# VHH binders against c4kar8, part 207

Target 1, 263 residues: c4kar8
Amino acid sequence: MAELSTPSPASPAPLDGGRGDELEKFTLRGARQILQLLQDLITHRGLITAHTGGGHSFMTAVLKVDEERGRVVLDPSPDPQANRRALAAPRLTCVTQLDGIRIQFPLVGLGEGQDKGRPALFAPLPAEMLRLQRREFYRLQVPLAHELSCLLKAEDLARKPVEVSARVIDIGAGGVAVVVPTGAAEFVIGGTLPACRLALPDGEPIELDLEVRNLNRQTQRNGTEQLRVGLRFAALPRAADTRIQRYIFKTERALNAKARGGL

## First folded at step 14 (VHH)

Design i110 (framework vhh_vobarilizumab_d1)
Fold by ESMFold2-Fast, scan of step 14:
Structure i110 (fold): chain B 263 residues (1-263), chain A 125 residues (1-125)
Amino acid sequence: as target 1 above (263 residues)
Amino acid sequence: EVQLVESGGGLVQPGGSLRLSCAASGFTFSDYAMAWYRQAPGKGRELVAGIDTGGSTSYADSVKGRFTISRDNAKNTLYLQMNSLRPEDTAVYYCARVEVTYYDSSGSTYEFDYWGQGTLVTVSS
């Protein structure tokens, strides 16, 4: 069922709202709006990728908003190393999605303690939250049932060509995010992966060049590590762009129809 | 249900030593960071020392090198060893349970949910 949406396993690297002057109009600063958005994340059980810097991140979720004390309560990682890294970081950048819309916010002054006898992470309420409403920032979470994949043409540590079938976890007008096992290939930010093949339903694979935009090491709840790779479409042909847009449109409509049917 | 009971306070001469104890009950002591606070007559409460679940300690600059905080999880007891006592150490000393430990580049800050009744320490001739 679509109403039991698949959590995003990883998010692309955070956007720098301070350097992106045009992102100011998408920044929420009202206390009531921030509280409502955080509550929506709790209600929808939204998984959050918390970036601690240096390409490191972990999966968390907002468990509670404590309005009286002005703080959020977060689910700690099952990996103690990830928690120690988070607590040592001067800032967490949290990235998530709600109804396909990218949400990003900082958490400063992370603490640890107990909530009703269970370990928890605590942080003051964010002073701002970014909610990206532009079409180019929209990312469709790819349903697991679609088994969408991209065959990446990369290199191993010995500079030998290697082909890696990567699972596509989200897709937008400008690119895809994929997940690969740690050590499957070597990726360099800004590097080009030529002649990759994106397998969409209802047609032959789309051959395209991909540029590596970001890399995130993720520690999953079961303790395993994976690499999330953000990839930009380089010089996407119009026919390919049309097919990608149609896939996004059809999938979004199908998910909306299933959600309404399930209710 | 949560109870913290301090003991070991008393009158001591300058340069002397005292050991304070805090007996904890009504919760899993080993799961919580703990701290000692003091309140001098006519003043607000100030943090003296803290200890986390892993045994890492922190101290106020005024007591660093003279006081030692420790814990015995098997006995559910928090301790404060006070050496080289000074008249300005005169205060009621409180045991406190840490609700949240916040971290920043300068160290740790504690937020508390439970406090004991206190034990008086008087440093005088």
Scores: ipSAE 0.284, ipTM 0.664, lowest interface PAE 2.8, mean pLDDT 84

Design i111 (framework vhh_vobarilizumab_d1)
Fold by ESMFold2-Fast, scan of step 14:
Parts: C-alpha cells; structure tokens; sequence
Structure i111 (fold): chain B 263 residues (1-263), chain A 125 residues (1-125)
C-alpha cells in the first residue's frame, strides 16, 4: 500500500515568508472571525493585491461573502490575461491592509461566473486569515495627497545607472513599497540600491540604502500595469528612523481623527 | 424571470441521431456559460457537455466524439447534437445556466443556478 505524503498547503507570504511559527498567533481560524474580517474589508472598501504566482498579481476587492454557499465573491480584473492566470493558479495569495494592519489569506479553487449580472470571481471561504497587528509588520497606506516619493538609484536593461522617482504607496518600520512604470528600471530580488533618497513632507530627503525584497507586476483595476517594488531599509540611521516613525505616527493620527470625525 | 425550455427529445434507435435545443429568456444569454446534463432513472445527475461565453467546449468522457455542444447567441439558443446514440444515453436531458465555472487539469466543473424542465431521450430498438 503506497503511503501518500501530506503536502502542506502553506502559501508563501512574499513579504513575511519564513515566519510560520512566529505568525501562528496572528492567524484567525474561527469561522466567525473570518466572516467578520471579510465583512470589515467590504465595509472599508479595502483594495486587495491577489498574487497568482510567477511574480504576477492583480488588484481586486471582496464584493460580498456568500455564507449560504460558503464562498467569497471578488472583483475580476479588466485584463482578461490576469483573470486567466488567476483561474489557472493552484492558489491565490491575497494581501491587503486594514487600518495599517496587514491582512493576508489564501484562496484555493477559484472559479468565474456572474454575480447579479456582472462578471465575478468566486472562491471558497478561506480556512484561515493572517492579521498582523505587530508594530514591525504595520504598514501605513500613504495618502496620495502627500505625494511621497523615493528617488531610486537602479540600472536599466543595458546595466547602465538610472535614477527613477518612484511613488511610495506604503511605509513601515522596516521599509517601503513603491510603484514604477513597467520598464523604467531593472530590479533583482536581494539586490541593494545604494544612496536612494526618500522624500518625506518635513525636511530634506533621507539618503538610505534599500534592499529589493519583492517584485510584482500589478494589473490595476483600470487594466494598466505597474511594477510594485518592496524595499527594505538595509541600514537605517537613528535620526532617519525617528523621522520615518514620526511621519507614520502623525499621519496615522490624522487619518484616525478624520475617520472619527466622519462618524 | 429566467426560463430555459428544452426541445428535440424523442424515441430513436441505437446508432441514430437527435438534436436538442434550449431556448433561453429572461437574462443576457451571451454573458453566461451553458451546459447540458442528464439524469437516468435511479442514477445521479451527470454533466454531458459545457460551453463558455467564448465558445470553448468540454465533454464527459462517455460522450466525447459523439456529441457536439454549440450556441447561437443571436437566437438565445443552446444546442446538443447527439450522434451514434446508445441505450445508455437514455435519460432526461436538462439545459442549465452556469453560475460558476471551475478549471483544473481534469477539465471544467460547473455550479448551476437555473435549469429547464428537461426533454426525454429514449434510445431503444
């Protein structure tokens, strides 16, 4: 009788991979908790980056939770190729943020169809959801009005030095995520970008070294493609760390005040 | 109101042919994948054939090479051309609207939200 190996369905967490045991305390497995968190994502209109593997992802959102059929309904990409990649993938790794807290969950068994006459993607409810409420995993979603940018020192396709002004989309204690137009520069995971300059609203740009941690070609909800680059602070001087933390805390408080005032 | 109305069933001898039709109304037909399934007395439901919005088709192994599914979006009609019929093909045939299509290495799996009243196909000498 052949013994079947039990493969772990563990999805790599591209931004948090290699910390399975450490992350267990942040993993929600109760059906009630999962339903509540998904509903919170719907209520706050959270944008989700769905990773399909091979360095590809697309932007989506939870449209509804169908408790009776035990499934979640997602907004499809306007790019048919992104949808085909998703349907062919054995698993989607969904990453989003709620109030600065990283939320990640797998979806297995993706299907396509119609929801109230509109195209939609369908998946069984996730058996688990990761909710990282730890300070080092906290990521501030940068308000567009702040126009936060980072001048990257990278290489083009011919390995010539190039400077790219990239928009910062999120920032935390350990790094930033930026978006660049596809083809603006070439990036290598694990590579170091020296002497980059992070422009915060208050004061001179901060000069720092950044390590490339992840690369995703992200298809936006309007069908356009952007390269998202995850960058780690390789060596952060205390003064720079203080300025970054001050920006995060001030912006978080302003956003919290705005949300409470809206009630 | 979604309606699916099958026609074309009947009695036919082994080796014969029948063409089933399904008239769809109450929804935008071209936006949905469609399928034919059958149910013989004392048997469970069996998927026969499916067709996507774009015309991609899938078939049960028992009917591959003998049956052809097609659609006419201008007429809101689904068809099943059945050739080389066998006594084992005797069943009530249902037209179904696909709510969700799942893809895997074995083909497509469908979840249906609407189906018709069915049309009886009897293959007997």
Amino acid sequence: as target 1 above (263 residues)
Amino acid sequence: EVQLVESGGGLVQPGGSLRLSCAASGFTFSDYAMAWYRQAPGKGRELVAGISWGGSTSYADSVKGRFTISRDNAKNTLYLQMNSLRPEDTAVYYCARVEVTYYDSSGSTYEFDYWGQGTLVTVSS
Scores: ipSAE 0.227, ipTM 0.630, lowest interface PAE 3.2, mean pLDDT 83

Design i112 (framework vhh_vobarilizumab_d1)
Fold by ESMFold2-Fast, scan of step 14:
Structure i112 (fold): chain B 263 residues (1-263), chain A 125 residues (1-125)
Amino acid sequence: as target 1 above (263 residues)
Amino acid sequence: EVQLVESGGGLVQPGGSLRLSCAASGFTFSDYAMAWYRQAPGKGRELVAGIDSRGSTSYADSVKGRFTISRDNAKNTLYLQMNSLRPEDTAVYYCARVEVTYYDSSGSTYEFDYWGQGTLVTVSS
């Protein structure tokens, strides 16, 4: 019945139905493929950002795939509060990357217990996983050594203009993700930050307008919260686009050289 | 040719209810995720609720338990049932079609290719 709302029992999840036909070809539903991908994440020690809803997430990893019981075992957060948020959430949205490929999957019915005498989180195996192999979905993980930053023009809690230097953690053709100290500024999804300055290695900062696309409060291992902000490039000039693409290309090439080289 | 037309806004007392509608045309409504956004005077747009093509829903923490998003694919219409309204819910409410979803290390990003003109909701005594 259309008049009778049937809300999902899950916590807030990203909208993923837009252009469903384009995402469908990247969706894995075969049990063997899902098990193999989860095993690859274990083998490569892939870190997973688990979104628990309400703009909260924590860093985890797949510890084990229990094929006989049809479940995955996850590394709990060292922060008990992050674990409580995860257990209270009827759905986790797990996001990770393997060899530059974006991987996302839901976990429903999270529980806690013990695995070989150690605290663990567990959930049924996901029925589907997204494996996004498109250039436009590619995000370069910015090396810490590059100290890439973006000076954001935002508002503080009192609605006064403030400039915040944010560390760039990933960058792609359409935008950047940055880390902002908790309480440094207020952001709203869909809001525009005018005249921000993106500092790339070599050259003057690029002035550009950024649109806030997502917000995520991540608890670090030291107990400190960091706000992660996803920002879309608005009206990017061609010269700026060229510089960003050149930085991505050169950094990918350098990282590939290190991976193939003797280090 | 693609159009989104919101209706159902108005003046309501605190604790009251309103049902917003969004009539969609010019595209295959059932294939797209849809969302409701709001914008209060002097503020940026805030995502209120979303619903994907399969009927899965998401809500902002500020409205969770009070608002319900739903869709009627046969009528090409998106709804937002708003209960227990508060003065802070006063805003222009916008219907949006979600064109593309991008994934990043901070979570999913949303791309919108169409926004409606909005409908005003005022909650005051």
Scores: ipSAE 0.006, ipTM 0.206, lowest interface PAE 10.3, mean pLDDT 78

Design i113 (framework vhh_vobarilizumab_d1)
Fold by ESMFold2-Fast, scan of step 14:
Structure i113 (fold): chain B 263 residues (1-263), chain A 125 residues (1-125)
Amino acid sequence: as target 1 above (263 residues)
Amino acid sequence: EVQLVESGGGLVQPGGSLRLSCAASGFTFSDYAMAWYRQAPGKGRELVAGIDSGGYTSYADSVKGRFTISRDNAKNTLYLQMNSLRPEDTAVYYCARVEVTYYDSSGSTYEFDYWGQGTLVTVSS
């Protein structure tokens, strides 16, 4: 009788053991592959939602992979009660994302202590990690004629709210890349921009949360410098995902038709 | 450069007392857990006492009630006060910086990254 929703690739909710057989082809069991994936999470500053059971979870990150001692080092929660629940749990289910790919892994035998004077959580390396590959990350170069824009909710140099209308230069299933004027706002990699508005042709703007993935200052051929910001869809509702996919397919088909001389 | 320099060892009669000191340099002393361990002639290395950055202490069963570990963060110094000394306490005593402290229901496990050259304590009549 309890209603269960299927977690999306972007959802922090864990996948249960009943999906294990279907997900076997996405399960990594090679020690070297597991070590590399954990290192990738460190390199990309991946935030992890650690589920302790009973509807409880906390935010953590992998601070270090200690191959010699066969363990991972995790950032403890600033909430002592969350850490107590984690240490008492027989198993942690860790859920994260790397470039739109859902990653999930168990940790068993969680302990606490200090690493180089800093509080830390320790766990043996997981024996398996689920890497649920999302559709190949396709990026549509947005035609200038579409004038696709995204209204960003950001902060200025004084950390006060500011709204910036940014031109969308590419779009995919996992996010957008936008261009903003230099100095228009401050962006921090890993920061969330809430309630942004993506203006697609044919319809009302889509309200969504965006996570800053990358920042690139690029000098254009005309000598003008611009800031390119890579943004991930942090929590994309199914209806919004459908509209974005529809725009991508429709635009791709139109571009292909023009290439074929479909006048 | 991390350096740990022990002092205060010597010859003492059974039932006597000694205070060991460890001068630390080359790192932020107050951020690290510190420990004392010892090695007796013909025996393996034994953890004697540990103290974390918050001041919580742990002791080997053989020294509980007799030894007290303490720290002075302003002086970057670790101490071991040894009372009611026994011939079995004869050993070289080493100061160690703890890289990793792991807590469990049985106490603390310490993993070291740096240690001093040691100071000899001899308990004999």
Scores: ipSAE 0.230, ipTM 0.642, lowest interface PAE 4.0, mean pLDDT 82

Design i114 (framework vhh_vobarilizumab_d1)
Fold by ESMFold2-Fast, scan of step 14:
Structure i114 (fold): chain B 263 residues (1-263), chain A 125 residues (1-125)
Amino acid sequence: as target 1 above (263 residues)
Amino acid sequence: EVQLVESGGGLVQPGGSLRLSCAASGFTFSDYAMAWYRQAPGKGRELVAGIDSGGRTSYADSVKGRFTISRDNAKNTLYLQMNSLRPEDTAVYYCARVEVTYYDSSGSTYEFDYWGQGTLVTVSS
C-alpha cells in the first residue's frame, strides 16, 4: 500500500492544501454557481471518481441535486465494499472533468438509503467546488476504441523486474493515467520507471521515463477493482512531445466532429 | 395516480388497541419505503413509524414498544398495530409513500412524496 503524493496539476488525483492559496481563485463558493455546476454534471452524465481515502476510490455520478433539502444524490457502487468505505470515510473527494475543465469538490456527511425505491448515496451540498479552466490542467479522456497502451518497466513485490502493458485512460501535457491489473506490479510514489513505451497510433512506440505521482484502487461501475496509476513525464524529447500533442489535438477534433454530427 | 387510502381509525378508551390499514395503488408498492405519521391539533407533524422495502423498521420514541408497523406486499397494504393507547396518541394518522430514506449512525430519516387523506384516532374516556 503506497500513500498518495501531492499530485501534479494534470494529475487525476485530488488537489489539496499544499496549493490552497493558488487554488482559491478557482474555487466557487456561490450557492447558485455550485448548483449550476452540479446540474451541468447531471446533464452531461459526467462520471465522477470519488476518493474515499487510503488509496481507494469508486466511480459514481450525480443523479439529482435537491436544492430545497440542500443535498446531492449519488449513484452507489455495485460493490458493497466500496460503499462501506465511502460511508466510513470522513470526506469524499470527488474529481471529474467536463470539456477538459477539471472539477473537484468535497462531500461530507455521506449517508445511504433509497430514492424512489432505488439505492442511493446522499450528502449535503458542497460549500465549495474547484473549477480549473487553465490549459495545463487539461486531460484528454482516451477513447476505448484507440486501445492506447503503455508498456511499464516496473518491479513486483519481490523487487524483480516485470513488464506490464497498461491501458492509458487519460493523457495531457504533463503525463498519463493508466490502469494496471491489481497485483501485476508494485509502484512507489516518487519512483521512476525508466524506458517505458507509450504506443500511439501512427508510428513506433515512444520511449519515456515516467515518475509515479499517485496510486488509487478504483471500484468501477460494474463492481470490479482496478489500480489507477498517475505518471508524470520525467523527461520528454521534443519529437515525443510533438507526437503526443498531435494525438491530443487530432482526437479532440474527431470527438468534437462526432458530437456535432448528432450521433 | 398514486393513491393511499387509510382506514381503521376511531374512538378508543385509554389502554385500548386499534389497527390502521393503508391500501396503496398506482405504483410498485414493494419497491418503496412506507411510513405512518400523525398530526394532533395545534402540534407539528410527527413521524410515528417507517418501514423500508427490505423490512427495516423505525419508530418514534413516544410509540416504541407499543406500536408495530408491517407491510403485506402481496396485498399492497401497510399496517400500524397500536397497543396501550394513551390520550396523547390522539391525532390524524397519515399513510405516506417515502421518496427518500437515508440511514446514518443516529438512525433513519424518511421524506414523503405522497400521503393519504388521513384517519382520525381519538383516545378518550
Scores: ipSAE 0.201, ipTM 0.635, lowest interface PAE 4.4, mean pLDDT 84

Design i115 (framework vhh_vobarilizumab_d1)
Fold by ESMFold2-Fast, scan of step 14:
Structure i115 (fold): chain B 263 residues (1-263), chain A 125 residues (1-125)
Amino acid sequence: as target 1 above (263 residues)
Amino acid sequence: EVQLVESGGGLVQPGGSLRLSCAASGFTFSDYAMAWYRQAPGKGRELVAGITSGGYTSYADSVKGRFTISRDNAKNTLYLQMNSLRPEDTAVYYCARVEVTYYDSSGSTYEFDYWGQGTLVTVSS
């Protein structure tokens, strides 16, 4: 018996809407709850995968919530074709995580324009947001003090091998999200980066293959661009899986103890 | 911090002309779209004209061909040249910094985060 492949716990793929009754318990419909959750996504700089249908998606983020006009402002894709697909779509399905909790919401009536001179996408506030706490979707936000890094084996614009040391910003059972300077390497969604090295605080770097799942380009205030890359563990060794799970558990417990202690 | 100061309003006869000015301070003027809107006695506010940071202009149908919006980024000043004035143009005219500009298949929307105190334009006789 071959086990049916379920999407990776780290996958940004939308949850199946077939059993709406099962998800109703986790659905937020109050305007104030929706506003607060969107504001939390802004505060924590949550990466959002926006699905436009037909197997297409792009990376975005909530830049602003306009409560008076009932709108969200989103970061457009650096890919003009992705933005055209989004604007043509009758609906976007947005998927993200906050504090290890999976969040999914629809956006209908997407428009484009400028916000204070910068390109932006606009949409009415969602009527509902799914907030689903499942262990399989858990992502730990990596504390800056841990200085977690991943050495990526990639290619530059000329298809020459290049090594990029990327800072790990979140980690889960199925993958990591990292930050790299824009232009440091070429990344293609669905592409595989072989023999990358993930450095955890408690031992030798873990060698593993990573699949590129998401890309989001950000320009910092100093004019330096950075790229956020979502990476899936292609074939995680058993010993590596154990070390990653141990790190996540230990860090989560330390953070919970700190929060509870008023520290 | 953000300040918009309108001037140039006054009393004119029908068919006359006026030029309104708006002096902006407290922000990088050249980065923002700017607009003129007006409010007549007993009526709601209406957008008269808009100009983007790149210089593209839009006008209300009621003023198109008679009014011209322009900007001088070196002087941080927005202008509205009003020609062939009509009694129905009588209103308080406000300068606004446009916070949000978006367009979809149905048209364009301008939303304001700051506006001035206004300048009165009266067209009579």
Scores: ipSAE 0.000, ipTM 0.169, lowest interface PAE 17.3, mean pLDDT 78

Design i116 (framework vhh_vobarilizumab_d1)
Fold by ESMFold2-Fast, scan of step 14:
Structure i116 (fold): chain B 263 residues (1-263), chain A 125 residues (1-125)
Amino acid sequence: as target 1 above (263 residues)
Amino acid sequence: EVQLVESGGGLVQPGGSLRLSCAASGFTFSDYAMAWYRQAPGKGRELVAYIDSGGSTSYADSVKGRFTISRDNAKNTLYLQMNSLRPEDTAVYYCARVEVTYYDSSGSTYEFDYWGQGTLVTVSS
């Protein structure tokens, strides 16, 4: 199988543009398909990470799709600086998921204003949307109640060893995304973090080597800033792989039951 | 059902004054920006005055200093006080609800979803 060039299967970071030909079969260009997918994001209250470039992003959501005027309406950040960065950017790369499927789309020509008296960001409808239907790119949003953590063995700016307990925010077959306070450690894309410890609910922590795939400073919905680190499983023992897959499948099943009005 | 009903138009001499009212119903009036438009005989519609939900106002250069837009949220009513009226102010005046406001370096662009039937203002000696 040819491997798609991506920052990480578990990461919200944008996909590598050099793999355009491989991604074509997952790209939606029909106006009706794009409108329906955006409406599905509204219906499911999908949170979107909007990348503004320079390693910056903010959390947003589609509030409305205006087909007649050919635009989307987005929830602005409560942080005015994040909104200013977004408005100054030549494009936004929006990354989200629906039913565990990665969705990515560009927005060009971002503006600001009000919709029915409420502050809003506006952009023309995207000409294309990527809906990546591959299991290896599925990522589970980790429920806060699970309190998943990963003890990272990293270095500070002076290359002094530090240990950071980072909260796991998403997990997939190929890796995890974690959040750390800004300045807690320094990370280098492509660098390896040996002997890290991933704590899943029920059982001993899993010891594993992680490769740094991407870094992003993200402004949260409450206006606070976090460093988001995408990490790839560099070498994963079969028993560890089985435990991670079991956790993902069990949690998916429980979340789907909850969404259908179950337990 | 959203309704906007204008009143207060009439015949007035140059230099005179009129106050237009717009009674709004069918929506939460205080949540919306509102505007007054006019259409002179044989011409297109011209934005005259704008007021947002917070009370900030803007005016067309042709009426700045002579017209005042205001709102009474308790009464769900929009007003346009027109002073120093000129023959060129002769038009049908429409109340409009602002659905969307865009901001750019040239100013604000407004998009409207509902309009009233209009009230005729004739300024003639």
Scores: ipSAE 0.119, ipTM 0.587, lowest interface PAE 5.9, mean pLDDT 84

Design i117 (framework vhh_vobarilizumab_d1)
Fold by ESMFold2-Fast, scan of step 14:
Structure i117 (fold): chain B 263 residues (1-263), chain A 125 residues (1-125)
Amino acid sequence: as target 1 above (263 residues)
Amino acid sequence: EVQLVESGGGLVQPGGSLRLSCAASGFTFSDYAMAWYRQAPGKGRELVAWIDSGGSTSYADSVKGRFTISRDNAKNTLYLQMNSLRPEDTAVYYCARVEVTYYDSSGSTYEFDYWGQGTLVTVSS
């Protein structure tokens, strides 16, 4: 016998980006803006990756926004274990895209049940949503043939300076992602790497300061381990921004031309 | 298009029995959880009994052991068997369709989108 009661709505958690003022300009906190964005995700049938922590995630979608009751209804996973992990998680971090714009929001107080006879997950409306414009989010996947590199000025485990030539795997207006062998240097999220040198085709390396934003240890299919480091441009002169943008557009044009040429 | 039509109410003596029926139409009855509510004179609505699409049931403490909720999916009909009736069971009884069933660590919540017109049950000597 189930208990017949109405639970109080849980308070949604704030967006936890750890970026202070830098994320504020991209954060929606107005109730009407949040409702409209969630409705847009329904209209465009946007797929959402819901991260439950511990490296686990599942694919979901917004089925319904209930403005009157202040909640969102989500499509459960066909995998019962994924649903159990989600219900046990203190929060979900939901990530999706709409027309190339990255959208991210937290859900707290996840419950399960049925909506009009159909299994569903329920959560209070988020108090905030991140909407990152296409220019800031967009990353060009760097062709391997370009051999793009960034000379990083970092520290080893003994805090001695080391220089690491890292392969650039993606690049955008806001930063680069690089790969280095595990153990080549020590990186600290939020730390600044001063006077690094980004080597683009056609011209002198660009000297810039890079802030470490994320670290992901990846095991390749061949069993080789590497560290992926996400780096933000701490301060980018207009001339450097222009060169990076020209590289991105030129490379995109070349890739599109090859696709159109039937290669 | 959704319709819920209750029947079976009437006047009974204390200790008597009644069987209420709710005929459902305009939706796939077997997919929905269903419930019985009642409203006594001068009081708010009280959830009496609940049954899900799989046949699991729940009852208000005031009726547990005396009332039995059941369903016949082939007939699109919900039932409430009421035994050992008491004067305090006097109310209009409503059939309701469950729109949302929500489970969390605090318990279960049921929210309804359609009700029938009700059927009056009077328990009096």
Scores: ipSAE 0.012, ipTM 0.456, lowest interface PAE 8.5, mean pLDDT 81

Design i118 (framework vhh_vobarilizumab_d1)
Fold by ESMFold2-Fast, scan of step 14:
Structure i118 (fold): chain B 263 residues (1-263), chain A 125 residues (1-125)
Amino acid sequence: as target 1 above (263 residues)
Amino acid sequence: EVQLVESGGGLVQPGGSLRLSCAASGFTFSDYAMAWYRQAPGKGRELVARIDSGGSTSYADSVKGRFTISRDNAKNTLYLQMNSLRPEDTAVYYCARVEVTYYDSSGSTYEFDYWGQGTLVTVSS
């Protein structure tokens, strides 16, 4: 049996977003809290998307928590290829939702075997779990009609300063996601872009520092590539925070009014 | 099996230097961005330095001009050269392999795919 039934000496990999202080307040590290949250996922029959890296994932669920052996039992995919990718992966990133709250945790040392005569996947209990409140991580999908842009101050491949006007595709209290043509600038996760300018429909552009949080290369239907860049607001002034929040609330109200048959 | 093994930590006086190493195995090292994090007593983890697969680097403001991150793809090894060390640099230093995941249009996530065991750096007189 190719399963992780024997306790592994490998410690679970910690999960964070490259910003320890920012995510730490949402990270559960207590063994009892972790066990309780996993049990809540079982009780509510929560479906879990398990990411194996390289853009691959499969749907699973926690079948049980074996507290004495310090392991979690997962439902394998009906797709054998997905299970092979999962077992070959150095770790899984598990993402789910409970009562509107996003939950994310790593599983390291996945094995396969049998539970009560049926195929199962096994892994040591995670050392930490992220419990992200949707309110703080809410993102407004920016209407195309608003033509929202952010002037990024970045570097090209030769490390020369370059300014790129990027289209803002979503915005939240903590940051924005923008689309940049492939090759227009070089981005490094954790890097800071100083003195960028966010143009909102009402008022002067907001000057702010942005931290690169994520990068995703997407091939469009016409075969061209674009780069999606997730950017965190660094040290956002109160006045700027107020203006961004007002834009989000005003736009959300307008979209809700339109959906209910209003203008 | 992915493994990251840190070494080079120790006790050093203020103004001193240390070089940390991270030996990577179980994956194609040259394809991944790598980073150094640290966690001081009573504080959360912070990103210290990052290097992408092409060799481009970035640093936390607190270490700019003092620390240098580098990689040797032939040896599958990540380095952190630490100069002009200060008492506030005292921390456990972690090597990490970097991966980014996008989940939906309401937001995106990012994470370090794997972390090493860490190496302790103590700066004191």
Scores: ipSAE 0.000, ipTM 0.134, lowest interface PAE 11.7, mean pLDDT 77

